# Ledger of designs, part 203: miniprotein binders against q56419

Target 1, 326 residues: q56419
Amino acid sequence: MEGRTLEEVQEEVFKRHGVLVPKKELEDLAKALEEAGLLLTEKVEARLKEEEEKLKRERPMRLAGLSYPEGEREARAFLEAFRASYPGEGEEARVLLMPHLEPSRVPEVYGAALAALEKTPPPERIYLVGVAHRPLKEKAAALPVPFQTPFGPALPDLPALQALDALLPFELFNTPLAFREEHSLELPLFFLKGRFPEARVLPLLVARRSPELGEALKVVLRDFPGLLVLAVDLSHVGPRFGDTPLTRTLAEEARRRDLGFLERLAEGEPEAALAFLGANPTRIDGVEVVASLLPLLRERKGKVLAHRLDLEAPTLSAVGAGTLVL
Key: E = the ipSAE of ESMFold2; O = the ipSAE of OpenDDE; V2 = 0.75 times the mean of E and O plus 0.25 times the DockQ between their complexes.

## First folded at step 17 (miniprotein)

Design m29 (at its last fold request DockQ between E and O 0.87; V2 from the best seeds 0.00; counts 0 for: pae E 1.503 > 1.5)
Fold by ESMFold2, fold request of step 18:
Structure m29 (fold): chain B 326 residues (1-326), chain A 105 residues (1-105)
Amino acid sequence: as target 1 above (326 residues)
Amino acid sequence: TEEERRFEWLFKYAREYLREGYESGNPEILRLAIELFKEALEIAKRTGDPEREALVLWYLAAAYFDLGDKEEARKYAREALRIAEKKGIERVIAWAEQLLRELED
């Protein structure tokens, strides 16, 4: 190699692309490249560019056969089972907050989202706002391509995405690789596409709060009305998340933070919801998304349909999930 | 130090990926987290930091638990407990004992 260690290559690739490649993978690749007389850096860069070009055409399913069924027939049955997990009725949503936690962990919370969608007239488009789990080049990003689902491709709303891009002080289409594994879009999208098969989608990620995004979306939604979906989880507590072990007291605190946050959102008071969390001691996942979308949440009243703090005894940890309609 | 900086970097993103794997149900992301924790473990061993070593071992156990590999999960949890008991790292003792209790099935 060009006098760099594998550790230095690993760190440089992460600096440039936000991709952390394990040393074992680099070792294997380096051995193959040495046999072929090629440079490790060139091969890594070529692989990443190939993935970017592929993502500029479509975003394939990553979780089919893992978190939801691969086949369409089985996928429809899966939706019905989740709806049945929530015996209540929904309410019409102009804005829907729903989780992105693995669905089998919080089935009635996803069921409540389905109940809300059942009462919601089919929208022309869905603004799906998730949480970026990989670094973005900007505060927010979109990927204007079809997202594959068992129900067929979720097509992008290109005119609305272009209008949004034009209003932002940064390039909206900025980090395709960040979408490659992003479950905060894929898991909610399965449910949304299953219920609204003809709706187009604006797949959006927030890495850091962006007031500019919320202001731009308020303008775009006037010309391109649709359903706004915040795909966020709530509290993350316990050793799994670098916290003290789950106790009755910590669980009660997490539930109180989750419900207090949701209830203030339901009263049309998103600033009060954020203030209620203070330093966010239970690490509610949705704060950056809510902080970005304040103009769209103010004075919209609604209802909390479901909440679960999903307790995991082996790791003394818990994650909160909720369903809110506005 | 440079070793400590690299440990913190690996440990941070390994935990992020563990969370992603847990939240998504994606075993590929869980395996990525495991490889990064293994790199971090090697650093903790070289630098002789028992708290870091015990912590990483517990996270490895949690990652293998998420994958359903009970044998590896028990292995790493017992190693975490062994070091934590020897060095008096109370929080890791509690964490490892709980995980091992649940893995005794």
Scores: ipSAE 0.679, ipTM 0.882, lowest interface PAE 1.5, mean pLDDT 92
Fold by OpenDDE base, look of step 17:
Structure m29 (fold): chain B 326 residues (1-326), chain A 105 residues (1-105)
Amino acid sequence: as target 1 above (326 residues)
Amino acid sequence: TEEERRFEWLFKYAREYLREGYESGNPEILRLAIELFKEALEIAKRTGDPEREALVLWYLAAAYFDLGDKEEARKYAREALRIAEKKGIERVIAWAEQLLRELED
C-alpha cells in the first residue's frame, strides 16, 4: 500500500463517503490486492461505487422486522397501536416536528404525530428533513430515489428536488451512502407513508447548519407546496452520551431545555429557541436542522402535542422526544 | 501522538455509531461501533491509560447490551469495573455496577 495504513484508508473513506468499512473487510481487500497488485483504495472505491449504484435505484428498508413490521398488515396494526397510545387529538400541521428515536421507546410521541397527520389534509409532497448521523460531503444532502416501506415505495418528487438543487450553492445530491443506514429518515417515513400513501417525498439530511437550505426551500415551497417534517430528537443525557448518570437535576434540566426549545418554536421564534439552548449542554439533536430551516419556522405559531424523556435504566441515560405542530 | 489521535478518532466515532445503533436498533451499526471500540481498547492498553481503557470497556458492554448479548456485556462490564476499582475511577465504577445489576438474571 503506497504510504497509507488501513486505518488511514478507513478514516478517509469515512470522511468522504460517510461509511465505515470494517477493518476485517479492509484486511480482506488488502490481501486480495496484494494478490492482484491493485491499490486498496481502488478496490474500496470500486465496492463503494457498486453500493452507490444500488442506491441510484432505491433505498431498501434496513429496520423492517426490527423497529417496525415488514408486512403491510402487521405494519397497519402497528400504526394503529401507536395512534392509540396518544389519547389526545391532533391539529393540522403545516410543519411537523417529530422524533426519529426507535418507536417503541416513545410510542405516545409518535402517536401524537399520527394524531396531527389525521387532521392534516393529504399533502402532494412531504419535505422530510432528518439528521445526518454520519458525515456528509456538504452541509446537507438529498437522495432522489424511492425509499422502501411496508406500505410500498415512497417515491421522490424529482421536480421539486431538482428545483431545490438549482437554488443551492452546493450539489444537493451528495453522499448517497450516508442515506443507506440513516434511521432519521426511515423511521419517520414509516409513519408518514402509512398515513399519506400517495405523497411524494423529498428525503433530506442535514449534517451542519445551512441557512442556504432554508432560503432555497422557502422558494421551492412556493412552487411545490407540501408538508415540512423535521425528524429530530431532543436531549441526550447520561453515560451513554458521555455525561453523568441521570439525576433528578439532570432530568429537570433536559426537560427544561427540550420544552423551552419546543415552546419557543411553537411561538414562531426559532432564533430564540436556538439562543435558549446556548452551548446545548444536553445535546439536543435537532439544532442543526432548525438552524437550517429558520426562514420556514419564523412567525409560525403552533402547539407542542407531546414530550417524553425516555429513561434507559441499564445505562442511566435518557433521550428526549417531542411532537410539535406549526 | 499518532496513537492518541487515532484513539480519539476511534472513540469519537464509536460513540456516534453506538448512538445511532441505539436510536435505530440496527445491529449492523452496533457491530461497527464494537469494532471501533475494540481497536480503541487495544490502543488504550498499549498506551497504559487505565481511565480510557475502563471507559472503552464500559461502552463495549453497553454496545453488547444493545445487541442483546448479555454474556459479552457482563464480561466487558466486569472488566471495566475491575480496572476502575483498581485505579479508583469512581465514574466508571458506578456505571459498571449499574449495568451489571441490570444484567443479572
Scores: ipSAE 0.596, ipTM 0.859, lowest interface PAE 1.0, mean pLDDT 91
ESMFold2, look of step 17: ipSAE 0.677; ipTM 0.878
ESMFold2 (binder alone), look of step 17: mean pLDDT 88; pTM 0.887
ESMFold2, fold request of step 18: ipSAE 0.603, 0.641; ipTM 0.856, 0.863
ESMFold2 (binder alone), fold request of step 18: mean pLDDT 88, 88, 88; pTM 0.886, 0.887, 0.888
OpenDDE base, fold request of step 18: ipSAE 0.594, 0.593, 0.590; ipTM 0.852, 0.851, 0.850

Design m3 (at its last look DockQ between E and O 0.65; V2 from the best seeds 0.00; counts 0 for: pae E 1.6 > 1.5)
Fold by ESMFold2, look of step 17:
Structure m3 (fold): chain B 326 residues (1-326), chain A 105 residues (1-105)
Amino acid sequence: as target 1 above (326 residues)
Amino acid sequence: TEEEREFEWLFKYAREYLREGYESGNPEILRLAIELFKEALEIAKRTGDPEREALVLWYLAAAYFDLGDKEEARKYAREALRIAEKKGIERVIAWAEQLLRELED
């Protein structure tokens, strides 16, 4: 007989304790525990499926009133203030690297991105590639729905998304719940949608490097040209991100690694940028996205417009952010 | 043990939520991190692990600092410091002292 029967449990209890528990009592206890667990599981699964179904229709704002204003008029003024925080001029971008760190921490870095967008002809679509902060079922994912913004919905480019999905060895539309709270798309999208209100969007997340994604995107971009945006942060150092205390030496190393990475990308040498980081000791988030998108970054030369290693003295921690145009 | 695995799981995700809240500016995510750190703290106390306890207390202080709750941040930072000084955990001593200096303002 496979598994333990109620009679076997009854016999074992008697052997150990000298008590004969009637099989009916054992059955009732097992049913009560099973019913309680099963009902709770079914309710949790139903709630998660309900949330998933909502995300298959639209992705609402989660950070309005927190990281950016909720109203459109105030949101436009907010964009202008950020642009003003960067006194330089931008350059036309076919590829833009920008952060997803809370904007008030690195205002001139977002301002540099806006300056680049000023020089960039309005694209038909934006390939927005962020970093998954929640697990994905595959190495990468997309959510083909409108993303709400204070400037109106950012509509998905469904034909381009379907073409991308068809070229991948996995289903692209695989983890809707991972998008629910994902700030690496929402924060950059606020700035992108504010500048290019008519552009459609391909909202993409990378959890782990996928060379297949980059090869597929290279093909899709030929038929569906647009602006490629890498929405990534750079070094993450200090106690917030591990047990290594921030020191002057660690901060200098993090800055050097951020800039060396960006500069090699600006030279059209993404493999050299990755090699420069080695084991990635300062935890640059952009590595997985860059490693996925190598075919789109090779031989594209450009310029680093801004960088900040945002030092937080109270927690001895820092996060790097940069703006790169290619 | 099962408790050690539960602590590692909670501590990992609490720190990921803290990072996410810090990066996004979302206080609801910070509050989720706090709940997970509190659960991890209970395990560290049950298992009698003062280094884990002091670390979690410091992360709680950082999370409350991110929320702007200076009273709770001071409370947890002082407790982290107390344990770290008693047990000679120099990194947490340095971290807690730095955070407390900044909270005086």
Scores: ipSAE 0.643, ipTM 0.865, lowest interface PAE 1.6, mean pLDDT 89
Fold by OpenDDE base, look of step 17:
Structure m3 (fold): chain B 326 residues (1-326), chain A 105 residues (1-105)
Amino acid sequence: as target 1 above (326 residues)
Amino acid sequence: TEEEREFEWLFKYAREYLREGYESGNPEILRLAIELFKEALEIAKRTGDPEREALVLWYLAAAYFDLGDKEEARKYAREALRIAEKKGIERVIAWAEQLLRELED
């Protein structure tokens, strides 16, 4: 292995490709390479390339049968149940902030998103901006392929994606493997595709704040109008996230930060929303996304439709989720 | 040290995968988290850091809980509790006790 450990290879691959190769697989590859006299890195890269080639065709469902039903009929019933869980009425959205947490945890928050979508004219395209839970090569990325859903494939808007790429100082189509398992796109997309079956999609991930992305999207949206969706969660507090167990004080702080963040966004003051969070001690998930999309959020007034701090009692931890329309 | 750096890397990314797996419910991601935690655990054992060991054991318990494997979750939670009690790690004691209460049939 030219002096590298399996762990070093794993780290390098993770950093470069946003994929964790299981140690067992690396060991198997290493054995095979010892027999073949090949470099482990080359074999790993070749395997990853094969996976990337698959992602050039489509992104398959990963959470069908787990987080949502695989069958279309059952999926439609699922949508209806989630909509029913929110007793209110929605508002027309030009920008929708919605969660990407496992839907069963915050059904009424997804229901609020569906309520907003009911009041929204069918968009030609949806700019779906999720959170990268894995490293990206660049601050942001896109995957220009169909995403599978129970309602059929969500097709990419290639012209709009190309226009966006042309305006960015970095390659937009980077780290395709980071999209393979990314739930921050898959879960919201289920609801979006179910409501707007004919809309094209721009699946975008943000790893780090990119002001360039917001400026580029502002330009692209003029020529390629559509619905902007921020698929983000809010506070992450408790032992799961390296914090103390959820207390009344901690829950109040998490809610304060979540609602304070959302309310400032609803007033069209995204910079104030970010400033309000400061060091983000409750670990609001959507900070980097909002920071990247400032030009699109400024001066847009809207409404907070739903918020929940969902407790997981076994770990004394909680995750915040919200739905905001602008 | 190199071992400390390796531990911190493994533990960091294991927690990130655990978070992703928890949020999504994706069992494959949870399994990846478990693998990294197990590697981190071995380093913690080798370096003789009981705080790190107890912490990793609790996270393993949480990961198995997320997978729906209550048996393994109990096993790791008990071990986390044992080490934490032995070393007076109050934080992990409380966390392990809570998890064990929820895992009781």
Scores: ipSAE 0.471, ipTM 0.806, lowest interface PAE 1.2, mean pLDDT 90
ESMFold2 (binder alone), look of step 17: mean pLDDT 87; pTM 0.882

Design m30 (at its last look DockQ between E and O 0.56; V2 from the best seeds 0.58)
Fold by OpenDDE base, look of step 17:
Structure m30 (fold): chain B 326 residues (1-326), chain A 105 residues (1-105)
Amino acid sequence: as target 1 above (326 residues)
Amino acid sequence: TEEERLFEWLFKYAREYLREGYESGNPEILRLAIELFKAALEIAKRTGDPEREALVLWYLAVAYFDLGDKEEARKYAREALRIAEKKGIEDVIEYAEEMLRELED
């Protein structure tokens, strides 16, 4: 740890988390915290400052060559293969709910999203709402810079973003570092940019339910019409998530929760969808996003195009994913 | 006790970072989870709690699996299994055995 003593780190951990970590255990932990950018050292601060400065210009690809191909030709082939994995036809979407899970785990669900996009007139802009897996300073955030994709940069709609910011009671352009590695935007954006290369994007993250966001977006959408995309996953069940191993009963419950959630959304009853989940025992990922976007989801009827509960066999765990059109 | 409180804190955050790392594919976050689990493991060893020890070992296996390090994952899964069998911890036996089966060539 360049520049900080173990005592200083111990104090910081205590201050932040209310836990006194013994020095003997703190050394490796402190290193890991530093590497993860969660311990503020001079080195980390300098790195974070540099990253923030970069993020003022663009958001680079993080998952290119890992989750999707980096090259445009290969990326197009990848896109077509995913579309081919869904044998059905799509429907026109005004609102699209799609996953942000690793694409290879649920190809047909992404395929269903692509099928819907095929039936959707090219939008001028896409409101892409993802899940913040890192803390945000505010309930929601946006990053008003180009997002790199294999198909070229997804350019921000600055006028629409500014209009949205003006209607929110908090600063929308907060926590730029939260976007650096956020896959909930990057993965869906790959597919969206691939299908709508000319569409501008509003990359939004939700950390906590923000009714203000939904109300503001409802107003903004009047002047700045576009496609609304909810990039959310569904149930997370099994031992890796603190449950018992995936059994028929647990899988049925996860599916029931997922489909019950999606079906109520498809009926234009988002409040009923949230109420149906209750305490959310199967840990549906998209609840905060849906709760934030209630004004935009009410009375919209649509169709569930795909659902999968994908098993991770090594951990006896599963993640739900779905595609919904409204 | 202070040790129990520390264990619960470490274990909680380790699992949270494991989830974040798993979903994001961020190896730095996964490494953080690993270090937190290792710290939790040491406490479990000192307090003589074999259930916690075995469970943490399994989570370490999961974390290394998520990192793509199958060898280290197998190592921790085997150790989890060993302790679980010795102490009759049925749940962890099942988890560890399954992981080992799935990580076999």
Scores: ipSAE 0.443, ipTM 0.808, lowest interface PAE 1.2, mean pLDDT 89
Fold by ESMFold2, look of step 17:
Structure m30 (fold): chain B 326 residues (1-326), chain A 105 residues (1-105)
Amino acid sequence: as target 1 above (326 residues)
Amino acid sequence: TEEERLFEWLFKYAREYLREGYESGNPEILRLAIELFKAALEIAKRTGDPEREALVLWYLAVAYFDLGDKEEARKYAREALRIAEKKGIEDVIEYAEEMLRELED
């Protein structure tokens, strides 16, 4: 297979990204750009198309043996350990907000989610709404296939997904590749599937706020009742995120914004929660999901079960995570 | 300039992959971030921009720290510190010193 000329590669990068990479530098950079998906050669395009076709059949585990055990028995013991890290009682959830951050960083926050699930009657289906970390072709997307877990496949609720698709002004099944690496679905799903092994799943991603999604989900939930899960993290502060070094003052501000956001959501006031954040100076990543789902959050009162601002001294940075039941 | 725009493009994607790798615990994603940071580092060296060079070296230290490769993390943090001290880049001095303090045996 003959590769493209350096000029052809240069022109493609410029067309797609608006960046002119000088020919001299392009020779040295081509491999890194290909691996990052910023340069699409014929070989890369063929590989991505093959991966996309595979994702139309199933979504395999990507984090087994990394963030959680691959074997079912070990995975169940792992789940029990996380529950034990939260000594409190949960409350029944009709809506659950939980993190998608690496579980070992915030074990009691995931434990609080498990405590809530203990008090929640097993749902027929789970609406799992994560945050897209890769670009979507639309504001939101779904992948209507089984998601593999150590507890068996999480089967899609195809009738509910089709009903949702029919109500949206855009095609819901629009970006399979965006699900390939998406931990905001995979990490929460491990905990949800472990507790509700028979529940079907609607695996949803939000890239940009979509009021249409929230209105459509309100209709679909009436006909297809289930548990709504917002799989989101909170503040991201410090140099890891392009911010000033973490100080006591910045950590206090991040904690104040995380808790103020969660508390206003717990009062059934999601518009007030968004307004409280303003320009979102601590980069709470739940904002686009909450803004999409306003009709499902209004006037629904509940309780903040857990919060941690996970301080990382070596990088002078922190990430917030919380558990909220509504 | 074209090289400044190229640096910012590489740096943007490197940081996005670093965040994704950090949040997920996925070493494959962390290695992608490292490749992009290394590419950005070469641009910073070629253009003679010590602030960018020191900062990217620190991000490389963070990426190797996320991978659990303490030896590589220390190496990049020390190099970031050397440049930052020589050029008076106070933010990177603070970042690198804190990382080295936390990574000591």
Scores: ipSAE 0.730, ipTM 0.897, lowest interface PAE 1.1, mean pLDDT 91
ESMFold2 (binder alone), look of step 17: mean pLDDT 86; pTM 0.867

Design m4 (at its last fold request DockQ between E and O 0.88; V2 from the best seeds 0.00; counts 0 for: pae E 1.6 > 1.5)
Fold by OpenDDE base, fold request of step 18:
Structure m4 (fold): chain B 326 residues (1-326), chain A 105 residues (1-105)
Amino acid sequence: as target 1 above (326 residues)
Amino acid sequence: TEEERRFEWLFKYAREYLREGYESGNPEILRLAIELFKEALEIAKRTGDPEREALVLWYLAAAYFDLGDKEEARKYAREALRIAEKKGIEDVIEWAEELLRELED
């Protein structure tokens, strides 16, 4: 067949859009076409374009009924339960570092975030910076649409987003499909919207370190003040993540890296925090976010409220999570 | 070879999707990971690479475990163990044994 294989089409679509189209779906599409290859690609692209057009209106919940309750009443009870899991008191946050891991894995860490939010005056807007788990066309991206939550839609701050876009050397509103399934925004947003229902949101994803993003945000924050939230996890260790099985030594190293990173951030030394990680052997995912936000983290002193290395025993693997206020 | 390239691509992104699925709890993402791992597995079988085969089988077991499908997880873990034992792949033996122990409780 002079045309591209289904596998080639799948790879191309993935590279171009960051979307994996199931092989079965491609097969079904191919069967519906008289010719494979180019026509299949066109049909896939047309479908993806339709999905992009939907995302221009709103970002629907993907994890409702899975990671958190869909119903508002149940969602509020969920928030209260998570808050109760943290026995301490929070502190006022200007910058909040919190996890994006599935909440049930690290309830007390999310509880600590909620405790901090209790001590934080309601912001006009929240700069929510997550980690892109899928490829972006640019180093960072935003989706300027309402994000659905059990507490109603989180509305975008369009003026602030536009101001940010104008200061960046690249198009901020890129790769909308990367937001469709991105949990690093959806999970923290549940907690944030539940606490601050009237706050507008700037949903941002970072794929690669962008010093330009931090500098631009520093300017935007002057004109558009708000709460900065870094939705990041910490170490990822064990066979699931390409390591040897979790040992006491590996767990201790993961904890050391996590806490050493957070403590240096708490001291207002984000460059020292990055330097401390070096090659990042325990795969802290927040590195690119922190590296992008250096201008906003410098000289800010704060406190580590919680940390956990969550063990998944069946896979001999663990993920670190923490809550930091600045 | 093209098959090796395809395998590496599949295996890379399957692991990335497995990670994303683990972190999010999104079963759809896990299903995508499983699809890619299954295709990788078929390539490993055709190319006669038992090390890659055993490794992919363990990751499939982990993915099904994340989905809450203990039966399929056990199936793939046992197959991973079988191949790993036959070929002396010590790491996969350890990982498969541990997963099976946790699945039996």
Scores: ipSAE 0.576, ipTM 0.831, lowest interface PAE 1.0, mean pLDDT 91
Fold by ESMFold2, look of step 17:
Structure m4 (fold): chain B 326 residues (1-326), chain A 105 residues (1-105)
Amino acid sequence: as target 1 above (326 residues)
Amino acid sequence: TEEERRFEWLFKYAREYLREGYESGNPEILRLAIELFKEALEIAKRTGDPEREALVLWYLAAAYFDLGDKEEARKYAREALRIAEKKGIEDVIEWAEELLRELED
């Protein structure tokens, strides 16, 4: 046999593409082929390239029928139910922070986001900034294609995306495969597209803090005004996240960290919000996004509309989610 | 060792995929996490590391719990508990007992 071990293939594919293919899947594929590991690597590369080429045309729904309904009528009823779970009024947002956690876990937090969108004039475009759950080749990335939703495709704002790319010291369109399963864009987009069906979208991911992204977005937003959305979750505590078991004390600390972070953002003090977290002992998810977008958050005052620390007693774990309007 | 390095690599990303599956509700990602935890489990067994073994078994139980597969979740949680009790791994004892309370009947 002329080839790498399955373990070597697995690690090399991850290194090159940020995709971790289980060893069992590689075994099954290798058994289906007549030749050894060199052909396996070539076959995996070809498959990933094919998927990448598909993503250069559109990004299909991955969570329809799972996290939200597939049909448009059912999807609209779903939105109305979420809005109803938050009985308050929203406020106009120029910047909206909202979660990307499974909506059924934090219905009133998503409802608060919908309430804010009700008070927000329909934007020409939405800058949707999520958290990359797959490695990116650079600090940040975009995918300039239609994202499918039950409400029709969310069309990309190509001129704004190209302007952003031109201002960055790295290629913005750098990791299409990272968008394939990225729920931090798909879940918020469902709500945004349902409320603003005519808005174009800039679907952006942050893997590592990029001050360059924030400075570039500040320039692009002047020429291409729109709604800035930070699609981030807050604390992650408990054994699910490599932490000690959730106790009342840890839950209280996670809540204090979440609310203290959001409140400092609401005062227009994003540097203070980051400093408040210190080493980020409760693993608040939004840190890299906020650190990237400082120029867009400074001196912008607003209000925390909702927060929940979603407790899961059987696994002794919790995740925080919030809605902030600036 | 190379196997210890590989365990850490697998375990790190399996947990990240478990988080992603938990956050998104995507069963394909949960199944990916399960396969990676199974790879890590084999290393823990081969290297004779009961703390790692018990820990990975608990994560497998949590992943099957997320999928709604109560039978597999109970199986892995019971095995995690058995090893943790035998070896005095207090954290995993507590974790497994909490999960089993939910999964019983």
Scores: ipSAE 0.686, ipTM 0.887, lowest interface PAE 1.4, mean pLDDT 92
ESMFold2 (binder alone), look of step 17: mean pLDDT 87; pTM 0.884
OpenDDE base, look of step 17: ipSAE 0.568; ipTM 0.834
ESMFold2, fold request of step 18: ipSAE 0.618, 0.666, 0.599; ipTM 0.855, 0.876, 0.856
ESMFold2 (binder alone), fold request of step 18: mean pLDDT 87, 87, 87; pTM 0.883, 0.883, 0.885
OpenDDE base, fold request of step 18: ipSAE 0.575, 0.573; ipTM 0.832, 0.831

